# Designs tried in a protein design chat: miniprotein binders against b1l550. Part 239

Target 1, 279 residues: b1l550
Amino acid sequence: MRLPEELLERARDIHSEAPSHRIKLDRVGSFGLKVPVEFKGFLLLAEADVWVSLPEGRRGVDLSRQVEAIYELSNPPKDPFSLCREAAISLLEKLNYADSSGVSIRFDAPLQDGESLKYYGVEISSIASDEIINKIRVEILGMTACPCTAELIRAYKSSEIAATHTQRSLGILEVSTKAEHPDPDKLASIIERAMSSPLRTYTKRPDEGGLVIRSLSNARLAEDVVREMIHLFLEEFGHLPEDTHILAAVRSMESVHMHDIYAERSFSLDEIRKEISSH
Below, E stands for the ipSAE of ESMFold2; O stands for the ipSAE of OpenDDE; V2 stands for 0.75 times the mean of E and O plus 0.25 times the DockQ between their complexes.

## First folded at step 23 (miniprotein)

Design mp14 (at its last look DockQ between E and O 0.65; V2 from the best seeds 0.68)
Fold by OpenDDE base, look of step 23:
Structure mp14 (fold): chain B 279 residues (1-279), chain A 105 residues (1-105)
Amino acid sequence: as target 1 above (279 residues)
Amino acid sequence: SEELRELYQEYRKLLLEAFALIREAMKLLREGNPEEALRLLEKAFELAQRAFELAEDDPFTRLALWLMAQIRYLQAEAYKKLGDKERAKELKEEARELEEELGKW
């Protein structure tokens, strides 16, 4: 809650001047602010970006007002979803020359992992103009087992459960919608369920063995993971507006290669429903 | 575990109380009462420090450190309003040190 006053010394009347070049800017703001949030009962320090559009006739944005807008809403700490939406709206009210605003909040979200906590990456955003668009991005690590190597070993040894290499894989779900932000824990769960197995923060040896065996029995390509993510997403979030946009992606950190494998699909709910119905 | 839950509840309680004191202190500063604001900020700092001591994980540690730094900045502002520029400078330096520590996490 750094008082904007220290930033006010730089807020000269020069911001209201006409620019040398009359060009509209889409986003002007402060990036990398630290703001407290309450996420599912957890008090966390998040990183925030705040911005507004700048009309062609104005030289600069009043940055102090932007910072003030988000900090006024951050004490007491509130959920990051409400903070994003309310701050985006407040920015437009405080900076009346802007026709659009945006807020993005990033943090590592705690997730229960047995008796411990693990974390996944979350970015929550809201963009306000004549409408409000809510965006959420979730990133979580899981484990994949390679089915290709498993098949080769199976063919060679005639074993039911074939040895294969395993690797960490980053799953990504990004959702942009006019509806409320989807629950990030549900999105994280979708990603984990789409992989061969979740990662555990703390495993006893027997648990570790079980996790590996589970992965081997559920070997999946990066492509399989993405398709499964989409499938599970549609089951959980198929009620969202048809113009909702989704990015599903996986980056597999291959253990046998020097490069990563990446797979993605970008789609609207309308598009993917038509695609699935055609089969 | 139940123990971890209790610990976190205490941590949360301490920080929320500190946040409340900060809100009131900021109001007092705006109202031209820096002396009373300083009393609340001192208490808030103690609470934040206790929360820091209870923190076991990076996100919780970071929040506590950040809050401690913010309190020091507010204290510096209050002393500046009181005309004590030297104390204000010292507190700003302490705030900076806390922010540097925060950057290590």
Scores: ipSAE 0.598, ipTM 0.849, lowest interface PAE 0.7, mean pLDDT 88
Fold by ESMFold2, look of step 23:
Structure mp14 (fold): chain B 279 residues (1-279), chain A 105 residues (1-105)
Amino acid sequence: as target 1 above (279 residues)
Amino acid sequence: SEELRELYQEYRKLLLEAFALIREAMKLLREGNPEEALRLLEKAFELAQRAFELAEDDPFTRLALWLMAQIRYLQAEAYKKLGDKERAKELKEEARELEEELGKW
């Protein structure tokens, strides 16, 4: 039921009032929105978060205008990078009291895996103010083989026996930059190449043996995987601005142990180059 | 596989057409023409349902189900504008069921 227009005019606009405590908020928004996107020719359902900053003098944010900002841009579906950037800009235009806005878009990205598809996790963000900062996080599973167990078996039994435990490992690369978002497929490739072997959706027995043999031949600690990820990232993306920030991490689900191993390193391109040049 | 690529291209074509019909239906609803919006939304639902039947992977199933739910919500809005609150309620319930099914994939 609609109230008469005269009665609606008397209702308070709660959001534009001053709050009882005048404290600026950094992120106020709508989280977990479902939006369609087009990624490399694939139409996908993504999950989005949208937010703006809220100045000390404003009690609340207009959430319906935030939701409108992204949905207005989501039909027809478009690539998530454009959607993210354009929605962040639209938020600042629609909610002119904010000095910054942000949009994050998450989806499972398809990647060709023989005759099938496999999927890896992608989260894209754009944060707009007087400039725009682009962030991308990629997560993909691979295989690792433990070199410590391989050495113990060699020392105890025979050097001719190549054996160790293998496990699934989740590799993570996260990049924040003023440049355009790095291609998530390239980030996923870096992660997979840093591991002992890629993980497959379907393998036949001879292929399974080859996968295991490759893993044993490339036994790596989680720490080594992180180091290799950094090395490969610098080869591919060393041209990004010097203040680009990277997080490289691995979570290894150890098959023989009761707990997971986690290794990570965060750095800017400037920082890592100084570190390497000091050797 | 060429067969899988062709199935995906048909899936994609159906969904893009459904999205276009939804855009026009939303315009008609804003202009106060819910009867014509409903005609477009019925066609959009048929297209999304056919795309759902063609979906080979969970992500494609999820998008098709989500779109089917969105179309039912828009149909409910159209019937509400026509004064048919019972039909609007039925369509909202169906949309919610589609969203629950979406969460299983």
Scores: ipSAE 0.781, ipTM 0.933, lowest interface PAE 0.7, mean pLDDT 86
ESMFold2 (binder alone), look of step 23: mean pLDDT 87; pTM 0.869

Design mp15 (at its last look DockQ between E and O 0.61; V2 from the best seeds 0.69)
Fold by OpenDDE base, look of step 23:
Structure mp15 (fold): chain B 279 residues (1-279), chain A 102 residues (1-102)
Amino acid sequence: as target 1 above (279 residues)
Amino acid sequence: SREEYQEYRKLLLEAFALIREAQKLLREGNPEEALRLLEKAFELAQRAFELAEDDPFTRLALWLMAQIRYLQAEAYKKLGDKERAKELKEEARELEEELGKW
């Protein structure tokens, strides 16, 4: 939807002036815009950031044109992947002085959880220059059970399923690629499968019990979760270009400590393949 | 429910279509006809809001209602009714404030 014209007219003359210091800026834009999207059949309100580069000879960016570019593409609502790509390209076309542009769209993605919906965080981005780079970040909460405590209890009490502490853990997958955006639901699934158990929005007591038992039976360190995420990612997305960059991370909100445990690995597909093949 | 969501979706998509047409009419210098469409769009968005039970759906409906009020204000301004335009802008602001609570 277009902003009222009254907001657009006043800002053009100052932006075209020569700056006091002739320095190029990498990103100048509007952050925290609200834009409608259609994600897998769901109409959602997303938050969007739009930016372009600014050459050394121009004082400012025409911000009104940036906002117009994304809003023109947002009605009717479309999928956020296309919106990001098309808006990034449109920005370069509308702002001819820019050599690069970017769009980022953030929202809580609905995911079917039995009869209800749960949500995970997603950020979809596209950066346009001489090429287009697509980026997606997925964050989803799961549950981890500590194997160390489980082992201690097992050693003390002979039990098939050892009690241990459990905690919520945030799993993160970020993918940057020249290919199309990976499916965020698949990424979310990878994260959930890498953890001891998923979280549920609503559980009946038997379901809750089952969830806990599954978690206890699949105790994992934060480090284990990250490694499993990477493994599962390679199985599902190993076909992506070799220069595709991945960040896999877990933040475990420890229940027995006041601090969180964090583990991550950043890698390219070519790098990680070489690493795994060397063992 | 799935049925409720489908109705919600239908209402919003119809509202979006009316908004597109209203914006075109505003550009063409026909604010009166634009207002008629925007009024209909607001009713649809309001119905969608009433159907929405979940936060993300409520937020979108509220946002759309606010956007429609801003467009109505623009149309009234073009018609020379500054007082009504001001009232509608205030209503839009109130809707945005409500949106911020979700």
Scores: ipSAE 0.634, ipTM 0.867, lowest interface PAE 0.7, mean pLDDT 89
Fold by ESMFold2, look of step 23:
Structure mp15 (fold): chain B 279 residues (1-279), chain A 102 residues (1-102)
Amino acid sequence: as target 1 above (279 residues)
Amino acid sequence: SREEYQEYRKLLLEAFALIREAQKLLREGNPEEALRLLEKAFELAQRAFELAEDDPFTRLALWLMAQIRYLQAEAYKKLGDKERAKELKEEARELEEELGKW
């Protein structure tokens, strides 16, 4: 049933009223919006969340203005980093009662894998207030090989047989910085290089053998995958501001357990540099 | 293939451009010309959908086809053809349901 449009003129503007409980809210917004982006020559459908802060004296947010802020900027499709930042700024301009805004954009990023594409997860955010904080999370699957089982088999079989269990592992890098977002392809590359071997979308039998041999030659504990991620990150991105915050993590889907193994380390650049240089 | 992706990309960029012009025409009160552009945009998006080799490319093409149907419905509503507008909104929703399968 559609109500008569004349009622719109008689109805209270609920959003601009004060609430019965005057409590500030940190994030009020529209989540799960579909938005087109262009990432490195690929046109993709991304998912976006938009929000603003809501002061204690305002009952609701102008949701149509929020949605309009990002969709006005989404055609022509443009790179998701510019879209994210510009939409966050536009939200503060359009919704002048807010003291902060945020936009997140999620998509599966294509990565060339021989003659086909594989995909890894990307989520970026820009949080605007009197400054802008940029966040990026990259997730990519790789292969890990257990060094403990490999050593046990070597000791039992006099080192003539190289064997261990292998499994898929999800590598994660999150970066929060006042600088521009790091390139997600470089973050994905760091994660893949830290693991025993990359995963491929298609391999023929000789190529599969090569991946297995690489993984056995490069067996690593989940803890050491995380340490290698951090080492490689510092080589590539050590130039970022010293208060840049990073989380490096691995979730290993162990074939012999009913549960996953998880390792993580969070740090700022200044903290990790002091830790490393003290040794 | 890369060759098919480049054609896919070209078709979609042309469709996005036609959509931008159609949206401007709708704001200016010219729904008939907007509909002509939207018909061409839909054909381009449909051809891109047929070329899509990967799920992400299928999803974008389907989404764009749905957005074009919503815009066509808006145009017909402005022309007073509520029956056609309703049909196009339903087609858009069906395209969004199909999108959710990918």
Scores: ipSAE 0.797, ipTM 0.940, lowest interface PAE 0.7, mean pLDDT 88
ESMFold2 (binder alone), look of step 23: mean pLDDT 88; pTM 0.888

Design mp16 (at its last fold request DockQ between E and O 0.69; V2 from the best seeds 0.72)
Fold by ESMFold2, fold request of step 24:
Structure mp16 (fold): chain B 279 residues (1-279), chain A 102 residues (1-102)
Amino acid sequence: as target 1 above (279 residues)
Amino acid sequence: SRELYLEYRKLLLEAFKLIREAQKLLREGNPEEALRLLEKAFELAQRAFELAEDDPFTRLALWLMSQIRQLQARAYKKLGDKERAKELKEEARELEEELGKW
C-alpha cells in the first residue's frame, strides 16, 4: 500500500535538504516496478528499474515523480525500447536536480519453438545525460555436448559418433552502444547458433569398403562457444559504432566435472578488429 | 495456439483502452462513469486470464486485474464508500499474490 498523499508531500520536503555528508550518488531509484510492454506483437508484463543521479547537495529523490516517469508512458503498452528511452528522458525533465537518469526493462521474450513458444531473458537499458547510451543483455539456455567424453568414445571404438553427456549451458550477449538497441531475437539466434552446428555426414574414402562415419552432434568447448559467438556477432553487427562494447559469455551447468565452467570475453569493436587483423 | 493468443491480445488491448478512459474520467471528477468502464475492463481481463496458455500471459492478465481493482477502489473512495474501496484493495492484493505463483 502507498503512503497517504498528505504524508508523501511532507516526505518530499526532507528530500530537498542538504545531507550531513555532501557526497554525490550515482544511482538512486525505484527498482522492481511492474510495467506492461508490447514486444513483437506480444503483450508482456515486464519488470523495470528507474533511477537518477543525485548531486552532493541534495539529500533525497522525489520517489512519486520518479515512478510517474514510466507509468505515464506505459498505457497503451508500447515496445520496450521506446518506453525505456522515453522514460529516461522524462526522468530528467521531472527531476531537474539530476544530471543523468537511467531505466532498465526486463522481460521474457517469446520465440517460436515448433507448435509452442519458448522464452529467453532480455534486459534493456537507456542511460540519459548529454547523450543516450543503450544497453541490451540477452540470456538464453541451451544444451551443449562435452567434447572430452566424445573423444573418449571415438578413441575407444574408432568411431565419430558422439554419444556424450549433454548439459545445460547459459549463453550471454551484452551490448552497450550509442546506436539503437540490437534486435534481441538476432542476439538470441547468434547464441543458439554458437552452441550448435549443422548435422554432418562423413563418408569413407571411395576405394574402401569400411563404414560410413556420421557425426550426430558437434561438441564444443565453452571457450570455442564464446569465440563462435564473437565471430557471428561481428558478421551481423560489425556495422555498429566502433566504441560499441560487447560481453560474450557462456556458463555450463551440470557438467561431468561437478562444477560450472565459465568462459567470457569483453571487447569494443575497434579493439577486436585490431586483435583479429594482427594474426 | 495463434488463434487463442489473438483473442487474448484483443481482450487485453480493449481492457487497456477502457482503463485509459476511466483514468481520464477519474481526473475529471466522474468516478461513477469510470466505475462502469472499469467493470467492463475487469470482465475482459478475466476472460483473457481464462484464455492464457503460457505463464507470462497469465501473469499479465492477473496484474491487469489487480490494477483494475485498485482503480475501482480509488473511484469508490472518491464516492465516499470507504468499505467498498477497502474490499477492492484487498482483492487487488490477493490477485498480486496469485500472480506471484506463476
Scores: ipSAE 0.843, ipTM 0.956, lowest interface PAE 0.5, mean pLDDT 84
Fold by OpenDDE base, look of step 23:
Structure mp16 (fold): chain B 279 residues (1-279), chain A 102 residues (1-102)
Amino acid sequence: as target 1 above (279 residues)
Amino acid sequence: SRELYLEYRKLLLEAFKLIREAQKLLREGNPEEALRLLEKAFELAQRAFELAEDDPFTRLALWLMSQIRQLQARAYKKLGDKERAKELKEEARELEEELGKW
């Protein structure tokens, strides 16, 4: 049944009506759209969220225009950074009643791992209003070795490399800035370097042994990992604006416990610099 | 392999180009020519699907195939061929379901 064109016109009219309650909404949009992107030469299918603010005097958002805005910009596929920014701006232009817009794009980013590819999670966002705020979230799995157990075993048996339990750990870096999006590969690298060792998709026995030995030699608490992430971030990205906000976090899937260990720090670059300088 | 990926990429980019052109033709009221381009685009996307070794590349190819079938269905609907349009919509749905398994 083709709904008569008259019904489509009527549907548009409903969105323009005054709401029963005059309340502004911060975000109204379509979530879980599938959009193609080109990330560092790789064509990928990403998931996208698009939204705008809704003024108190308007009943609803024209959702079709939102979807059209991002799809028009997605063919040919482009880098997700530009797509986020351009789509956010386009949304404000197309939906002139909105004072703010946002776009978020999520995908698994390919990362070279020897001759193979491994993947890490990335979410790239842009929020447009009087200014544009760019946000990026990177999640990558690594491995941590427990220094506490290692110390106990060392105390019991004199060995150069003490045995300890190891676990997979999820490292998270989230950056919000008025500058351009930080390079997610660099963020992923920071997370991996902050852990005891990276994970590998495919390892030969000698490589696996080496990975474990490296992990044992770099035993770190979840707290150590977060602090190291922050340290490495400051070295690489200390040039970002002072109002840049960072979340550094680690979730360790503990092998000896039924629960996970979690550690985080949220900070602005200004705040953390003051903290470090005070010591 | 890098070579396989480059071929995959080439196929998909050409398919995307054909889709853009087909969409323009559909807007201009030329569904017959649009269908010819969409058929070629589908063949390219299918070849890309066959070359895909990793999940992300498979997903994109499947998604694109589904999008092409949807556009073909729209074109046939404009031509008055409702039966063919329905078949193509069903094929698009099946491809989306397959995409959901990856």
Scores: ipSAE 0.650, ipTM 0.876, lowest interface PAE 0.7, mean pLDDT 90
ESMFold2, look of step 23: ipSAE 0.832; ipTM 0.952
ESMFold2 (binder alone), look of step 23: mean pLDDT 88; pTM 0.895
ESMFold2, fold request of step 24: ipSAE 0.839, 0.829; ipTM 0.955, 0.951
ESMFold2 (binder alone), fold request of step 24: mean pLDDT 89, 89, 89; pTM 0.904, 0.902, 0.905
OpenDDE base, fold request of step 24: ipSAE 0.623, 0.627, 0.617; ipTM 0.869, 0.869, 0.867

Design mp17 (at its last look DockQ between E and O 0.62; V2 from the best seeds 0.72)
Fold by ESMFold2, look of step 23:
Structure mp17 (fold): chain B 279 residues (1-279), chain A 104 residues (1-104)
Amino acid sequence: as target 1 above (279 residues)
Amino acid sequence: SRELYQEYRKLLLEAFALIREAQKLLREGNPEEALRLLEKAFELAQRAFELAEDDPFTRLALWLMAQIRYLQAEAYKKLGDKERAKELKEEARELEEELKKLYE
């Protein structure tokens, strides 16, 4: 059933009224929207969240207008970085009572893996106010080999057996910056190179054996994976603004433990440089 | 395969273009011509769905098929065919339910 248009025009504009309790809200929006994007030649269905701030004197947001802001920009599909930034700016223009807006876009990014594709998690955000803050989070699975178990096996009666447990580990890099978003493929590469070896979608027995041998030869503590991620990040992205903030983390799903192992470090570029220079 | 993906991409981009024109026609009060474009767009999206080799590609094709059905329902509502509009909305919801299964 559709209500007569005459009734709708006589109704109060509830959204523009003052609320019963005059309290500012930081994020009011629509979450979990499905939006098409184009990422490096791939058309993908992403999930998007859109929001604006709501001043204490306004009862509600016009949710239809904020949803419209992102969908107007989504056909033809475009790269998610442009969509994210442009939608955040459009939200502030269309909903001028807000002093900030935000858009996040998340998708599984395809990465070539031999003849097939593998996927890693990407979440891109742009938060607009007086300035724009860009955030990107990349999560990719890799393989780690435990050096503690490897050393225990080696030391047991001077064993000739090179062995340790291996497991999937989730590597995380999150970057918040006033500059453009770093390339997610480069962030994923940094994470994979910091681990004992990458995961493959499909390997033949000789290739699988080589992967395992490399992981045994490159056994690393979760703590050292995080340190290597930071080292590699600084080498490739040290040129970003000094107030750029980074989180580097690993969650290891240990095959012989009942609980995951977790390591992380957060820092700004100026902070980490001072720390390194003091040694 | 790269060849199958390029055909999938070509079909979807054409479907997106037809949807853009159909939405313009709906705003201009031309639902009959919009329906003609939307039927072609649905055929292209369905062919892309059949070519999809990975879940992310199936997700996009299903989502687009559902969006096309919602637009067709809007067009039939403007033509006064409420029963056809209801039928198409129901089909769109079924496509969205299938899409949700791909995220579980």
Scores: ipSAE 0.825, ipTM 0.951, lowest interface PAE 0.5, mean pLDDT 87
Fold by OpenDDE base, look of step 23:
Structure mp17 (fold): chain B 279 residues (1-279), chain A 104 residues (1-104)
Amino acid sequence: as target 1 above (279 residues)
Amino acid sequence: SRELYQEYRKLLLEAFALIREAQKLLREGNPEEALRLLEKAFELAQRAFELAEDDPFTRLALWLMAQIRYLQAEAYKKLGDKERAKELKEEARELEEELKKLYE
């Protein structure tokens, strides 16, 4: 959908002037645009950032053209992956002074949870220059149970399933690749499977009990979760180019501490394969 | 429910199609016909809004309603009716404010 032109008009002549200081800028654009998308059959309102590089000889970017580029592509609503890629390319075509462009689209992705929907955070990006780099970031909450406390209690009371504290944990997978965007649902699934248990939107009492028991039976440190995420990622996405970059991270909102526990690993597929093969 | 969502989706897609056509008509200098389509689009979006049970779906419907009001305002401006255009812009703003509240 295109916004009325009157809302987009800025003085073009100023943008074409030489700047007082001849310095190239990496990113200039509009952040926080609202754009409709269709994600796996769901029509959603997403937030979008669009930007281009600015050469040293140009004072400003034609922001109206940037906004037009993405809105022209957003009606009818399309999948956010295509929208990102196509918009990034379109930006370079429309703004010929730019040597690079980028588009990021953010929304809460619906995920089936029994008869209900739950949501996870997703950011889909494409950066265009001489090549196109696709980036996706997925964030989803799960539950972790602490193995340390469990071990202490087990040692004390000799129970098969030791009581321990549980907490919500945010799992993060970020993937940058020259290939197509990986499926965010698969990434979300990896994160959930790496946790002690997933979170549920609606639980009946027996189901809640079962969820807790499962969590207790699968106690994991934040470090364990990250390693498991990486392991599962390699199994599912090992076919991606070797120069694909991955960030796997977990932030645990600890229930017994005032601070959060954080663990992460940044790596390329090439690096991590070498690391694992050396063992 | 799945059925409700399908109806919601249908309504919005129809509204989007009408908006595309209305925009074309506006570019072609036919604001009167554009307004007719936009009125229908608004009705569809409003119905979708009423069917929305979850926040993401409510947000999209509200946003679309606001966009339609802006387009209507543009059409009235082209017709020389500045007063009506102003009213519609205000309505659009109000819808955007409601949308903003959903993000708080």
Scores: ipSAE 0.690, ipTM 0.890, lowest interface PAE 0.6, mean pLDDT 89
ESMFold2 (binder alone), look of step 23: mean pLDDT 89; pTM 0.899

